# Miniprotein binders against a7ua95r516to809, part 40

Target 1, 294 residues: a7ua95r516to809
Amino acid sequence: ASLSLLSISDLVPDLQFIFFWMSNAIEILYFIQQKSPAYMQTIELMDDKAGSKESLLSATISANEEAMTILEEVIMYTFQQCVYYITKTLYVVLPGLLDCNPFGTEPSSEQCRRAAGVCVCAVCVMPEAVRRVVSVFQTTSDLLQQYQVHSEIQSQMFAYLFFFTNVSLFNQLIDKGPARGWFQRSRVLQIQASVKILLDWAKGAGHNHLAQKFFAKFCSTVTILASPPQQLSQMSWKALCAEHPSLKPVQLHRILTQYQLMAELGPLPIWQPSSEDEAYIYRTVDLLESFENH

## First folded at step 14 (miniprotein)

Design bh11
Fold by ESMFold2, look of step 17:
Structure bh11 (fold): chain B 294 residues (1-294), chain A 81 residues (1-81)
Amino acid sequence: as target 1 above (294 residues)
Amino acid sequence: DKVRITITVEGPPEIADIIAQVIRWLAEEAGAEEVEVRVEDGRVYITITGLSKRMAKYLLKIIKYLAEKYGVKVTYEIEEL
């Protein structure tokens, strides 16, 4: 697998082997953990009057611990390799989520129009940008299930993928949003609808709690930007901080400043930071999120 | 399609023996047709027969990672069957 691969389907042939060895190592580790008590019981029953019983027990314990440590390293290495290649695919497809229009995809045929009452048409016309992201998540889920990866490891993988997705989308919205017009209310509503499709996928896949946790920053941002001007302008800085604890003061201040500009609410600052937050609202080094931090 | 891998592990005997045992377990669980471990002159030799070439290449990547991590020297030869 090279960085030139754009599609998750192109990565599957290589990912299959990495997933296989990861799952293989996990199963061996759990097998050893289950056998350790039984092996210790066997040593305890050994009839040995000299120090050989205690020496064998000590050596066996040390060898088991070293073997488990090595297996944990194998699991960590293969997990990191899976995540590395999967996130390269995500990085390529995520920006399109901010540009797509889920509302403009109406039925183009009579068959789709007749099915519109059952919401089949909305599923049939999912924006391609959303479909590409869902495909990465779904393919990852399929591989994890195919190789029967332990559920705890599956959760850790999706926790990181959702973390990566949140950081990627948030950073692009903050950094490129003004130039792209992404702060316009009609555009924000489209972004919100597209993210809902992702959240619905995560709920159906059994990862709702992880998605709620790791998308919080991006979702808070979109929620603020989607708010009607009259409602938002009546909220204090303190109330907004309390409602959106995932946002740093510099991030919240930037979002509100762009909201005021986009809504043409005039030049007078509407939201004044608390005295303690005033020191932080201009720390531009804190504006964007790190892919390494969670 | 199927290969034979001969792996040589050199390093502190305790670490080399445990790494070899882990490699044996991985290969056996993966369905290798034969796995042989031989210790000679402070070296551990592991012969794994019957993995596919692609499966063997990824196992060797894991082994090279472990070699770097634990300070052992690993060399290998691949023979196509």
Scores: ipSAE 0.737, ipTM 0.935, lowest interface PAE 0.7, mean pLDDT 82
Fold by OpenDDE base, look of step 14:
Structure bh11 (fold): chain B 294 residues (1-294), chain A 81 residues (1-81)
Amino acid sequence: as target 1 above (294 residues)
Amino acid sequence: DKVRITITVEGPPEIADIIAQVIRWLAEEAGAEEVEVRVEDGRVYITITGLSKRMAKYLLKIIKYLAEKYGVKVTYEIEEL
């Protein structure tokens, strides 16, 4: 199947089994962790016949530790498989978010299976491109809940998915934005509105802190680009650095340079990097975010 | 569609036995009807009965991953019930 046609719904059957095994492995791990002390105590209470107790205790501890290590590997593997499939789906739908016009009256597509009629739920009123992204996250959330995956693992999964989403959106905006007109104020406002819908969903889903943390770079970029020229032209490089600490100097410089071109402002001395940052603005290797640093 | 899978683990007993134990736990937690573990000729045999074909397939993927990671040889047979 072409990657372009891959929906999260198509992956649900496979994801269900991965989540199932992940959940089971977690449950077993916790069970062993909880029972291990009691089991050790029972061995400790046994009559020490000729050093057999210490040997049995040592062997039992070692076997349990090894079993737990293997279970952790199962959890990590299944986690990675989930992330792999989910991120593939995100990769397909995320570009649509940047091209989305959330202010357009596109009729809500028939996609809300929950209502026999016109569903007015927050997801159904979303623009199609935003809804597709939210659907991936919602499906992930639903699966995690369905299989009662431990909250820590849920948080880790959403952390990674938000990280991936931020990196993908940021890199696309920086790399393709100028050519696609995404740096135009009208388009930026559309992007800002679309991202707000996503962030509002994340807040409603209980992931507000994670969303704020991991979307910081993309949100900062959009905030700068959405700023009126009159306002942004009054902000110094240092002030912008302080207000947007998630952006590297090279990233901020690139954004401001493209903003200048788009707004026809010419060179602004106030946006000149500090002497301290001057060496860093030319580090093009740091311009795009890496997927490997998570 | 339920299956019976017989998994053979070949490797150092210390690793093979632990892997077999973990597989047993996973299968039991998954609602397998029967899980049998036997050791014969330095091989560990795990027979799991009553898992769905799809569940068994993913379990086998997990087992394959573990086998590769721990340097043990795993073979399996699957029978449809």
Scores: ipSAE 0.738, ipTM 0.930, lowest interface PAE 0.6, mean pLDDT 90

Design bh16
Fold by OpenDDE base, look of step 16:
Structure bh16 (fold): chain B 294 residues (1-294), chain A 81 residues (1-81)
Amino acid sequence: as target 1 above (294 residues)
Amino acid sequence: SKVRITIEVEGPPEIADIIAQVIRWLAEEAGAEEVEVRVEDGRVTITITGLSKRMAKYLLKIIRYLAQKYGVKVTYEIEEL
């Protein structure tokens, strides 16, 4: 199937089984962790037949530790499989977020129109491109809840998904933005509004801290690009670095250079990198984010 | 449809036995109707009855992953009930 036709709904049947086995493995692991002390106590209370107690205790401890290690591997494997399928779907829908016009009268999704009432839920009023992205996250949330996955694992999954989303959106914006006109103020404001909707969803879903943390780089980029020329031209390089610490010097320099070209501001001495950062602004290898750093 | 899965694990006894134990726990937690573990001549055989075909297929993916990771040989047969 062409990647373009892959929806999260198509993956739900497979994801359900992965989540099922992941949840079961987690439950077993926690059960062993909780019962392990009781088992050890039981062995300790047994009559010491000539060194057999210590050997049995050692063997039981070792066997439990190895079993727990294997269970952790099952959890990691199933987690990675979930992430693989979900990120594959995100990869398909995320480019639409950058092209989305949230201020346009997009007709309400056909699905909400077929329901006997005009659904005015927050999802139904979302632009289609934003709704598709939110649907991936919402489906993930629903599956995690359905299978009662431990909250820590849920947080880890959303952390990774937000990380992936940030890297994907940031890299696309930096690489393709100038050519696609995404650096134009009107387009930037559309992107900013679309991201705000996503962040508002994340806040409502209880993931506000994670979203703020992992979207920081993309949000900083959009914030700079959305800034009026009159305001941004008054900010020094050092001030911008301090306000946007998530951006590497090479990234900030690229953003400002493209902004300058688009806004026809000419060279701005105030944006000149410090002598300390001057060596770093040419590190093009650090321009795009890596998916491996998480 | 429900299936019966027979899994054979060949490898160092210490690893094979623990893998078998984990598979048993996973199958039991999944609601298997019957789980049998037999150890004969250094081979561990696990028979799981009552899982759905789809659940069983994914369990086998997990088992294959573990087998590759721990360097044990796993063979299996699936019978539809």
Scores: ipSAE 0.729, ipTM 0.926, lowest interface PAE 0.6, mean pLDDT 90
Fold by ESMFold2, look of step 14:
Structure bh16 (fold): chain B 294 residues (1-294), chain A 81 residues (1-81)
Amino acid sequence: as target 1 above (294 residues)
Amino acid sequence: SKVRITIEVEGPPEIADIIAQVIRWLAEEAGAEEVEVRVEDGRVTITITGLSKRMAKYLLKIIRYLAQKYGVKVTYEIEEL
C-alpha cells in the first residue's frame, strides 16, 4: 500500500478506451491525408465553368483542412489523457527506485514465487520496485501495440514518459535525498544498479535512444555520486561540467556538496566553480526541474 | 451493453457541420452499427447506434472537449439497447 496506491492494471479498463479513440482518430487522419490528392484530381477532371470548378475546389479544401485540424485536436486531447493517467501511476511507483535494494534474494513477483518456488522469467528476477516501474512502461507498450498506434505517436509517448521519469527521480533525489539517506554511497550504488535494470529494459524494448536522451540528468547525478572519492576529488569543476552537460551549475554544486559530506572529505570546498558559473550556483529557482516540456 | 447516443450540436453552421462529420467518422471507424446525421433548424443531430456503453462514455468526453474548444453547444441523450 505504501509503495503503490494506484496500479497501472487498475487503470487499463479506462486507458484502453482512450488508446482506442486515439488510434481511431490517427487512422482517420492519415486516411484523409492519403485521399486528398485523389479527391482533388477528381475535381480537376470537371470541365464545367472555370469559376464553378475553382469555387468547389476551394470550398472542399477548406472543409477538409478544418476536419483534419479537428482530428489533430482529438489526437492531442486523447494523447494528453493517456499521459495523464500513466504518469499518475508512474509518480506513485518511481520513489521506490530510490529505496530499492536490487541485490536482494527474493523474486520481484509473489505470483512467480507461488507458481514455481524458483522463478526463471525475466520480469520475476527484477527487484519489486523496478518491476513496478517496468510494469507501467510495459503495459503502455502493450496497449500501443494492441491498438496499432502509429509509430511516431508511440515514440512521442515514450519520450514524454521518460522525460517525466527523469524529472520525478531527479527532483525527489535532490529534495528528499538528505533526509532519506539516499546520498550514502551504498544507497547510491543500489540506485545505480536499479536504474541500470530499468535502462536495460528500455534498450530491449527498442527505446534505447529515447532513454539515453531523457534520463541524462538523473544518470549524470548518480554517476557523480557513485564515483570513488579519489577519482572525483581530482576532477576540476570545469571537467565535471564538460562531462555532465545536462546538469545546471546549481544542480552540480548541490550534488558535489552532498558528495563531499558523505565521503567525509572535510568542510572546505573542493570544487571551485568557474567565474562564468559562480553567478548561477545559488539560483535556487533552477535547482528542481519542471514537469513542463516545450 | 450497447447504446444509442443522440447528440445535438448547436453553433455556427460551418463548424457544427465539420464537428458532426468528424464525430461520424470516429463512430463509423469504431464499428457503430448505424450513424445518422440530420440538419434541422440550425441544429445538427447525430444519432450513433451500437457502441458499447464504455466506448460511448469516452467518445462523449471527446465531444465535450471539442464543444468547449470550438465554442459550440452540445447536449446528448444515452439510451441502452
Scores: ipSAE 0.762, ipTM 0.941, lowest interface PAE 0.6, mean pLDDT 83

Design bh18
Fold by OpenDDE base, look of step 14:
Structure bh18 (fold): chain B 294 residues (1-294), chain A 81 residues (1-81)
Amino acid sequence: as target 1 above (294 residues)
Amino acid sequence: SKVRITIEVEGPPEIADIIAQVIRWLAEEAGAEEVEVRVEDGRVTITITGLSKRMAKYLIKIIKYLAEKYGVKVTYEIEEL
């Protein structure tokens, strides 16, 4: 109950402090990394009084390495906390993406109405369900920029968030799709359009490569399901495997089976798995994606 | 509101001193007005003045995490200024 009301905006105050400390820890780490060679050189230039130089150098190196290790732990901890809170909000808003009809006239977002004019920005014209998802990513981006977080850490964060999003959407689609009618072509086209908006945002935000990489499974699934029966029925199992390498055999088989049922197609020999894949199509443990594989 | 945080770290000097150093750096980078570190009899006391209450509370969470990870005992007090 309480989770359904949780917006990213509600978490911003707490996230700000996490990002603050993460950024500070990163800055300190880089500072030490940059200064460490100079300190070592300074010690090396000191007069060697009876082996004291070597001992001092060793002690200084060790202390710096340990301090750096602790800073890395701080960074990892704060990073993990950020991801935890952000993914919590994603968890709440992502199901709405699958139910979204982007072709419907939904009223403009309240945020843009507060500005004394009709905002025609890409975010304002987004369906509410898509906008909510994008808002989580945009807020994350804004916070990362605000606190000048290193680009590598930004990339890692978005990689994980896209990974999480893909896994969540994929698993929901595979598990609940048949029951919710998400495998119907009309619904799939809605999902495809919604995801395209998200991907377009990611592209505009400079994360195109990451988005393409981490959304591959979900996009492949949607692409297959969006395909007209006349077209898809002409594609062999091998061709589909080659076209959609991100899908495991069990996943592809499940998608095709559900597609066949939905489209009321008779048995299609052309979709029969190869002898090599036949053993793998029954590995139900591999059907859903794991959140732990990242 | 600004706070004064007093943190006490108990543990092996090799770990406690390094943790204290990292806390000092974090506090300084955060714009603390004053950071004092005292080492007495295997106990490290860090006094941080000038952080906001919320910043201080989160720093304490970080410190607690580190304490658990490295097996040191940490106590703290927060005074509102």
Scores: ipSAE 0.733, ipTM 0.928, lowest interface PAE 0.6, mean pLDDT 90
Fold by ESMFold2, look of step 16:
Formats: structure tokens, sequence, C-alpha cells
Structure bh18 (fold): chain B 294 residues (1-294), chain A 81 residues (1-81)
């Protein structure tokens, strides 16, 4: 696989073999795990009249457990390889979500509408930047289905991809947002619309719970920034913390500071951090998130 | 194209035997045409015939990872069929 490739479709030929071996190892592990409880019950029901049989059965159980450990290591390695390559393509395409204008994108293709015989094809209405991100998620879903990966592993993979997406978008918004103009009101509304399209994809794909959980920090940020000044100015620091528990005090403080600047608001007394939180609003080490927390 | 892979695993017998067993299971589940395992006193040799070249290359990456993780020495040869 080439790490310099920008498109997930260019990585699929290599990814499919990594997915193949991961799925292969999962199938073997699952088969062994199904037998383990029955085997242990059989040992408990055996007559203990021949001591050599118990010794041989103990050795067999130990060997199977060691083999299961090695299979788990194979699964972990191949899973990590899959997410490594997938997140490399995500990292390249995610910044476009912050720069795109979903309200000014070209309308759905006439070719797409004519071919489908319906008013609008959902895949053809997405802004290009959103479509690139969705393409990574959809291709991942297609590979998982193609290799019949167990649903538990599918959920773990999307949990990681959504976690990665959240960290990447949040960090870029906080770190580069002032210089890039991403806190301007019109830009925040565009970002909110783009995030909504992405969340709708996740819901339609059966991952709504995971997306709600792992996008929480970025979604909270955008929700606050998109709030009308009349509405947000009525919410105290304590109320904002309670509604947005995913945000650390330093993060919420930074978001409100940028909101005040772009909305041309002066300091608001009700946004004064609580005395406990004042110790944390200057912890710049806590401002950006780590990709290694998941 | 199809290949034959010969893998030699050298290390503590208990770990080498189990790694070889896992490799055998992976190859058999993948539909290899033939999988042979030979034990030659301190060395386990696995011969896998009939995997595609691409499948074999990624299996070898997995085996190399396991070798590093479990402290066993692995050598391999790939022959085009």
Amino acid sequence: as target 1 above (294 residues)
Amino acid sequence: SKVRITIEVEGPPEIADIIAQVIRWLAEEAGAEEVEVRVEDGRVTITITGLSKRMAKYLIKIIKYLAEKYGVKVTYEIEEL
C-alpha cells in the first residue's frame, strides 16, 4: 500500500488482503471460543478415574488458550493495519469539511437524477468534501460486508474511525480556526450543515449510537458556535458544562472566547467559569486531543 | 499467480509449535491446496501451496510480526508455480 495515495479506492487492492486475513483469523477464533465452554463442561462431567486423561486434557486446554492468544494478536495486528491505512486517507480528506460550502455546492448531477428516475440521488447531493469522507466510511463498510466480518469487530472499527474523525476535526478547528476564518458565523453554519450530512450517513449505515458517542466533542463545539447570540447569552457556564460534558474547561473557554470575538460580544458575566474550573481554563496541554487516547 | 511458501520457525518449541499451528489453520481456512508441517528437532517447517502471491505476501507480514512479538526466528522462501 502507498501512504501517499489520497483516495481510499487506490488502497482497496492492498486493504482487501489485510481484511481477508483479519476476517480469516476472526472466524477461527470464534469457532474455538464456541467450543471452549462445551469442552470445559465435558471435563467437569468426566469421571476422574484415570489421572493421565486429566493431565492430557489440561495440556490440550493450555495449548488452545495459547493458540487463541496468538490469533487475537493476529486480529489486533491486522485491525491496526486496516485502521492505519484508512485513517491516513481520512486525515487527507477531513480538512475539506471545514472549508466546504454545502449551501453553494453544485446541485445534484442531472446524469445522476436522470439515471435513477427519481428527484434526487442521495450520493449525488453531497458536497465534494463531504462525499470524500463518506466514501472512506462507505468503502470501509463495503469491505467489512464483503469479508463478512463479525458485527462486534465492525463496531470497533467504526468506533475508532469516528474517534479519529472527531479528534482530527476538533484539533484543526481549535488550532487553525482563527487563522482560517472557521469561527466566522457563516462558516460555522456551513460546517454545521456538513456535519449533519455526515451524521445522517452514519445513522443510515446503522452507526448512529457510535457517531453520537464519538463525535460528541466536535458536535458540541459546532452546536455552541452555531447557537444564536440571543439564545447562547442566556446560558451560564455551569449550564454549558452540563449540556456539553465532552468539553474540557480549557476547550469550552476557548470556544466561548472565539464566539465572543466573532459575534462582537463583550465579556458576559454568566460565562465566568466556576471557581473550580478556573484552575483548568489555562491548561493549554489539555486544549488539543491525542489520537492515541483510543 | 499461485505460489509455494516454505516457512521455517526456530525458537522455544512450545511457542514455535503453536505459531506453526495457527499458520496452518490460517492457510487451511484460506483454501490453500496443500499445507505440510514437519518438525525437525528445534525447527518447524511449514509448506503452504496454492495461495495467490498477494495473499502469501500479507501472510508473511503477519508471520514476521508474530516472530518479532514472540521472539522466534522465521525464514521463508516463495516459489512461483
Scores: ipSAE 0.743, ipTM 0.936, lowest interface PAE 0.7, mean pLDDT 82

Design bh2
Fold by OpenDDE base, look of step 17:
Structure bh2 (fold): chain B 294 residues (1-294), chain A 81 residues (1-81)
Amino acid sequence: as target 1 above (294 residues)
Amino acid sequence: SKVRITIEVEGPPEIADIIAQVIRWLAEEAGAEEVKVTVEDGRVTITITGLSKRMAKYLLKIIKYLAEKYGVKVTYEIEEL
């Protein structure tokens, strides 16, 4: 109940401090890594009074390594905390993306940070449900930039967030799609358009490769479901496997089975799994994606 | 509001000293006005002055996490300035 009202804006004050400490820890870590050789050289240049030089060097190296290890832990902890809060917000807004009709005229300028009045920016022209999702990612991007977080960490964060988003959307679509009518062609086309807007945003934000990689399963599913029956019925199981390598055999089989039911198609021998895949299509444990395997 | 935080770390010196050093670096990078570290009888005391209350609160969360992870005992006091 309480999570349904949580917006990314509500979390920004807390996230700011987490990002702040994460960024600081990263900066310190890099500083120590860069200066460590210089410290060693300084010790090496010291007069070897009473044979203590080697001991001092060893102790300093050890202390720096331990300190760096602890800093890495701080970075990991703060990173995990950021992801935890951001994914909670995503969890709330992602279901709306599947129900979104992007073809409706709902210009909302209220969420545009740039506009006093009617704004035609990319965010303002987005459907509300898409805008909410994009707002989470944009806020994350803004915070990462504001605190000058290292680019590698930024990439890792977006990779995880895209992964999470893909898993969430895919699992919801597979599990609830038939019951909610999301497998209907008209609804699929809406979902496809909504996802395209999100992907276009990711491209504009410089995360095109990551988005393409981590949304592959969801995009493949939507692409199959959006295909006209006349076209899809001509594609063999092997051809579909080759075209959509991100899908496991059990996933593809489930999608095709539900498509067949929705489109009122008779049994299609051409969609019969190969003898090699036949054993795998019944592995229901592999049907839904796991959040733990990233 | 700015705060003064006093943190006591109890544990093996090899771990407590390093944790204290990391806390010092974090506090300094955060713009603390003063960071003092004292070591007495296997207890490390860190006094940080000049951080905001919110900033300090999150630092303490980090410290608590580290304490749990490394098996050291941490106690702290916060004074508003």
Scores: ipSAE 0.745, ipTM 0.931, lowest interface PAE 0.6, mean pLDDT 90
Fold by ESMFold2, look of step 14:
Structure bh2 (fold): chain B 294 residues (1-294), chain A 81 residues (1-81)
Amino acid sequence: as target 1 above (294 residues)
Amino acid sequence: SKVRITIEVEGPPEIADIIAQVIRWLAEEAGAEEVKVTVEDGRVTITITGLSKRMAKYLLKIIKYLAEKYGVKVTYEIEEL
């Protein structure tokens, strides 16, 4: 059943056929796009004194445009199906990033211990929860490369996967963080370290620009929560808004309220929203992010 | 294992013909052994032979999507070879 397909490895047999048809459609679309100028050139070179040249050209352009539109629809549909299956696995594995302890992992490889003065490798520093998320991203990357999917489509897919990851982690942290103890200093530092490993994967995979763009909200949140109390308590509301433009006023206000509680800075509000922003800090409808890509 | 798919497309002739042509291109690029397209009385019949059962399954999902999107009626029959 579909509910039992929670790991990326269980989905690969189905995903590879969806990727195949997507790549197949892209290849055909590209071929038609390249052929259209050459066909128009041959028509223009035709010695056609009967006047049928313009009629043939018009009919050919119309048929190709309709076929390309249908191929684009096939590509969009298959892309959405890939994203649907992949995000179902992400939904299952992402919460673990907020609960894991990356600092407690010991090197377990003999190779790591024998390295020339360095006992660190990717396997030795990647906790299981992070590895599960990276596995989804890496498997996606491998499938895209296996079927030679056009680079712009690959970028669009990772843009959406990073968008989905950001929304999922941010919403979980804001909504469930107090009850789960995720705002405690030791937990925030663990979350920061786990996210750093994920961001390093994205950079090494050539997706640094996309990760910087689409993780901004979650990364800003973790950065604020990990900040030293001396530094953060000296910053005004206006300065914090300027430093973290990805956060809505209600989101920033909620994060700062949780920070003040965690850091034992007393009950009196430290950060006073501007009069302009006070209208927005209680808009709970704006607190959580939508999974819809706008 | 390999299958034969027979697809009947009924709808406005211009869109049904273009959909059938796209399906033909997809099947030929995928390495189908034979693709036959016939047109009769506003109905387009596409017979695709030699795709694997799994490849055919996902091609049919694409065809069903296109049928719904463009307002054409699609029926099909799958025969294992």
Scores: ipSAE 0.771, ipTM 0.946, lowest interface PAE 0.6, mean pLDDT 83

Design bh20
Fold by OpenDDE base, look of step 16:
Structure bh20 (fold): chain B 294 residues (1-294), chain A 81 residues (1-81)
Amino acid sequence: as target 1 above (294 residues)
Amino acid sequence: SKVRITIEVEGPPEIADIIAQVIRWLAEEAGAEEIEIRVEDGRVTITITGLSKRMAKYLLKIIKYLAEKYGVKVTYEIEEL
């Protein structure tokens, strides 16, 4: 099937089984962790037949530790499989977020129109491109709840998904933005509004801290690009670095250079990198984010 | 449809036994109707009855992953009930 036709709904049947086994493995692991002390105590209370107690205790401890290690591997494997399928779907829908016009009268989704009433839920009023992205996250949330996955694992999953989303959106914006006109103020404002909707969803879903943390780089980029020329031209390189610490010097320099070209501001001495950063602004290898750093 | 899966694990006894135990626990939590473990001639055979075909297939993917990771040989058969 062409990647373009892959929806999260198509993956739900497979994801359900992965989540099922992941949840079961987690439950077993926690059960063993909780019962392990009791088992050890039981062995300790047994009559010490000539060295058999210590050997049995050692063997039991070792066997439990190995079993727990294997269970952790099952959890990691199933987690990675979930992430693989979900990120594959995100990869398909995320480019639409950058092209989205949230201020346009997009007709309410056909699905909500077919329901006996005009659904005015927050999802139904979302632009289609934003709704598709939110649907992936919402489906993930629903599956995690359905299978009662431990909260820590839920947090880890959303952390990774937000990380992936940030890297994907940032890299696309930096690489393709100038050519696609995404650096134009009107388009930037659309992107900013779309991201705000996504962040508002994340806040409502209880993931506000994670979203703020992992979207920081993309949000900083959009914030700079959305800034009026009159305001941004008054900010020094050092001030911009301090206000946007998530951006590497090479990234900030690229953003400012493209902004300058788009806004026809000419060279701005105030944006000149410090002598300390001057060596770093040419590190093109650090321009795009890596998916491996998480 | 429900299935019966027979899994054979060949490897060092310490690893094979632990893998078998983990498989048992996973199958129990999944609601297997019957689980049998046999140890014969250094091979561990696990027979699981009552899982759905899809559940069983994914369990086998997990087992295959573990087998590759721990360097044990796993063979399996699936029978539809």
Scores: ipSAE 0.722, ipTM 0.923, lowest interface PAE 0.7, mean pLDDT 90
Fold by ESMFold2, look of step 16:
Structure bh20 (fold): chain B 294 residues (1-294), chain A 81 residues (1-81)
Amino acid sequence: as target 1 above (294 residues)
Amino acid sequence: SKVRITIEVEGPPEIADIIAQVIRWLAEEAGAEEIEIRVEDGRVTITITGLSKRMAKYLLKIIKYLAEKYGVKVTYEIEEL
């Protein structure tokens, strides 16, 4: 009923017009950039009979630069609006990945095919929680293709969506994980499997590089939590920092603390933070990530 | 049915004229049937005919954003045809 309950399908009718105006502005900007040298060449060839050539040249340069600046603002604004609405739907569906059991009973193939009509792709075999997230990404991809959005803008949009996904999942896990039992080993392995399905979709969609870059913090967290005690207990704090550079000291410390509780391990001397990191493991203000990229 | 939107931009003539030109380009690329721009005493009036109601409403959101960004005053009317 509320905006937080809306599916991506409910937003497409409004979202398509925002994509339309974004694509429209991009095409105009590209056209102006392509034609500007030719128009300037035409002015350069003009006879200066009335003394107006220098005035026309100056006015043309200033007008083009100001118009291009305004078009860039339109593109930025519409891009932000697209991302805003898409991430609102993504925020609603992402927590389900943490509760998902990808190894359990799945919808029947016949049920999935009838519900999706002609769909027989990998989406039909995904657990429902993963499918809901993939549907947001796939719908975004379909809109970008429908409006022939420039590939650089498409990459920027998916970079932000993956960044948002990483921050949302990491913050939920750290903040709610103890109360929800998400640090239990069986749950961590289920989460790891669900994320792998999502990463496989991203790779198949041509976004492997972006997904590897922007999911790093959450993936590092799950990798540590999923590690067998015999392997993890042999890694020093310094080695863990080097293997997982996306994790801040306070974050790594919190993850190792939860691991010790889950595995019923006592303190390990090799997990003692380095002297330079010791000051930072208690910085609670740095524990959760900001949705603003800083 | 299509709409006619009339947009009045009040502010420094140089920036108002360029904003009006950008709005003209956006509307032309979107397939507007008619676009009229009038400049009178520091006001630029843009009349766009033939956009759908939904397209026009989202264009107006863009125009309001630009108005806030560039410090110009914008008023508008929407007439259903």
Scores: ipSAE 0.730, ipTM 0.930, lowest interface PAE 0.7, mean pLDDT 83

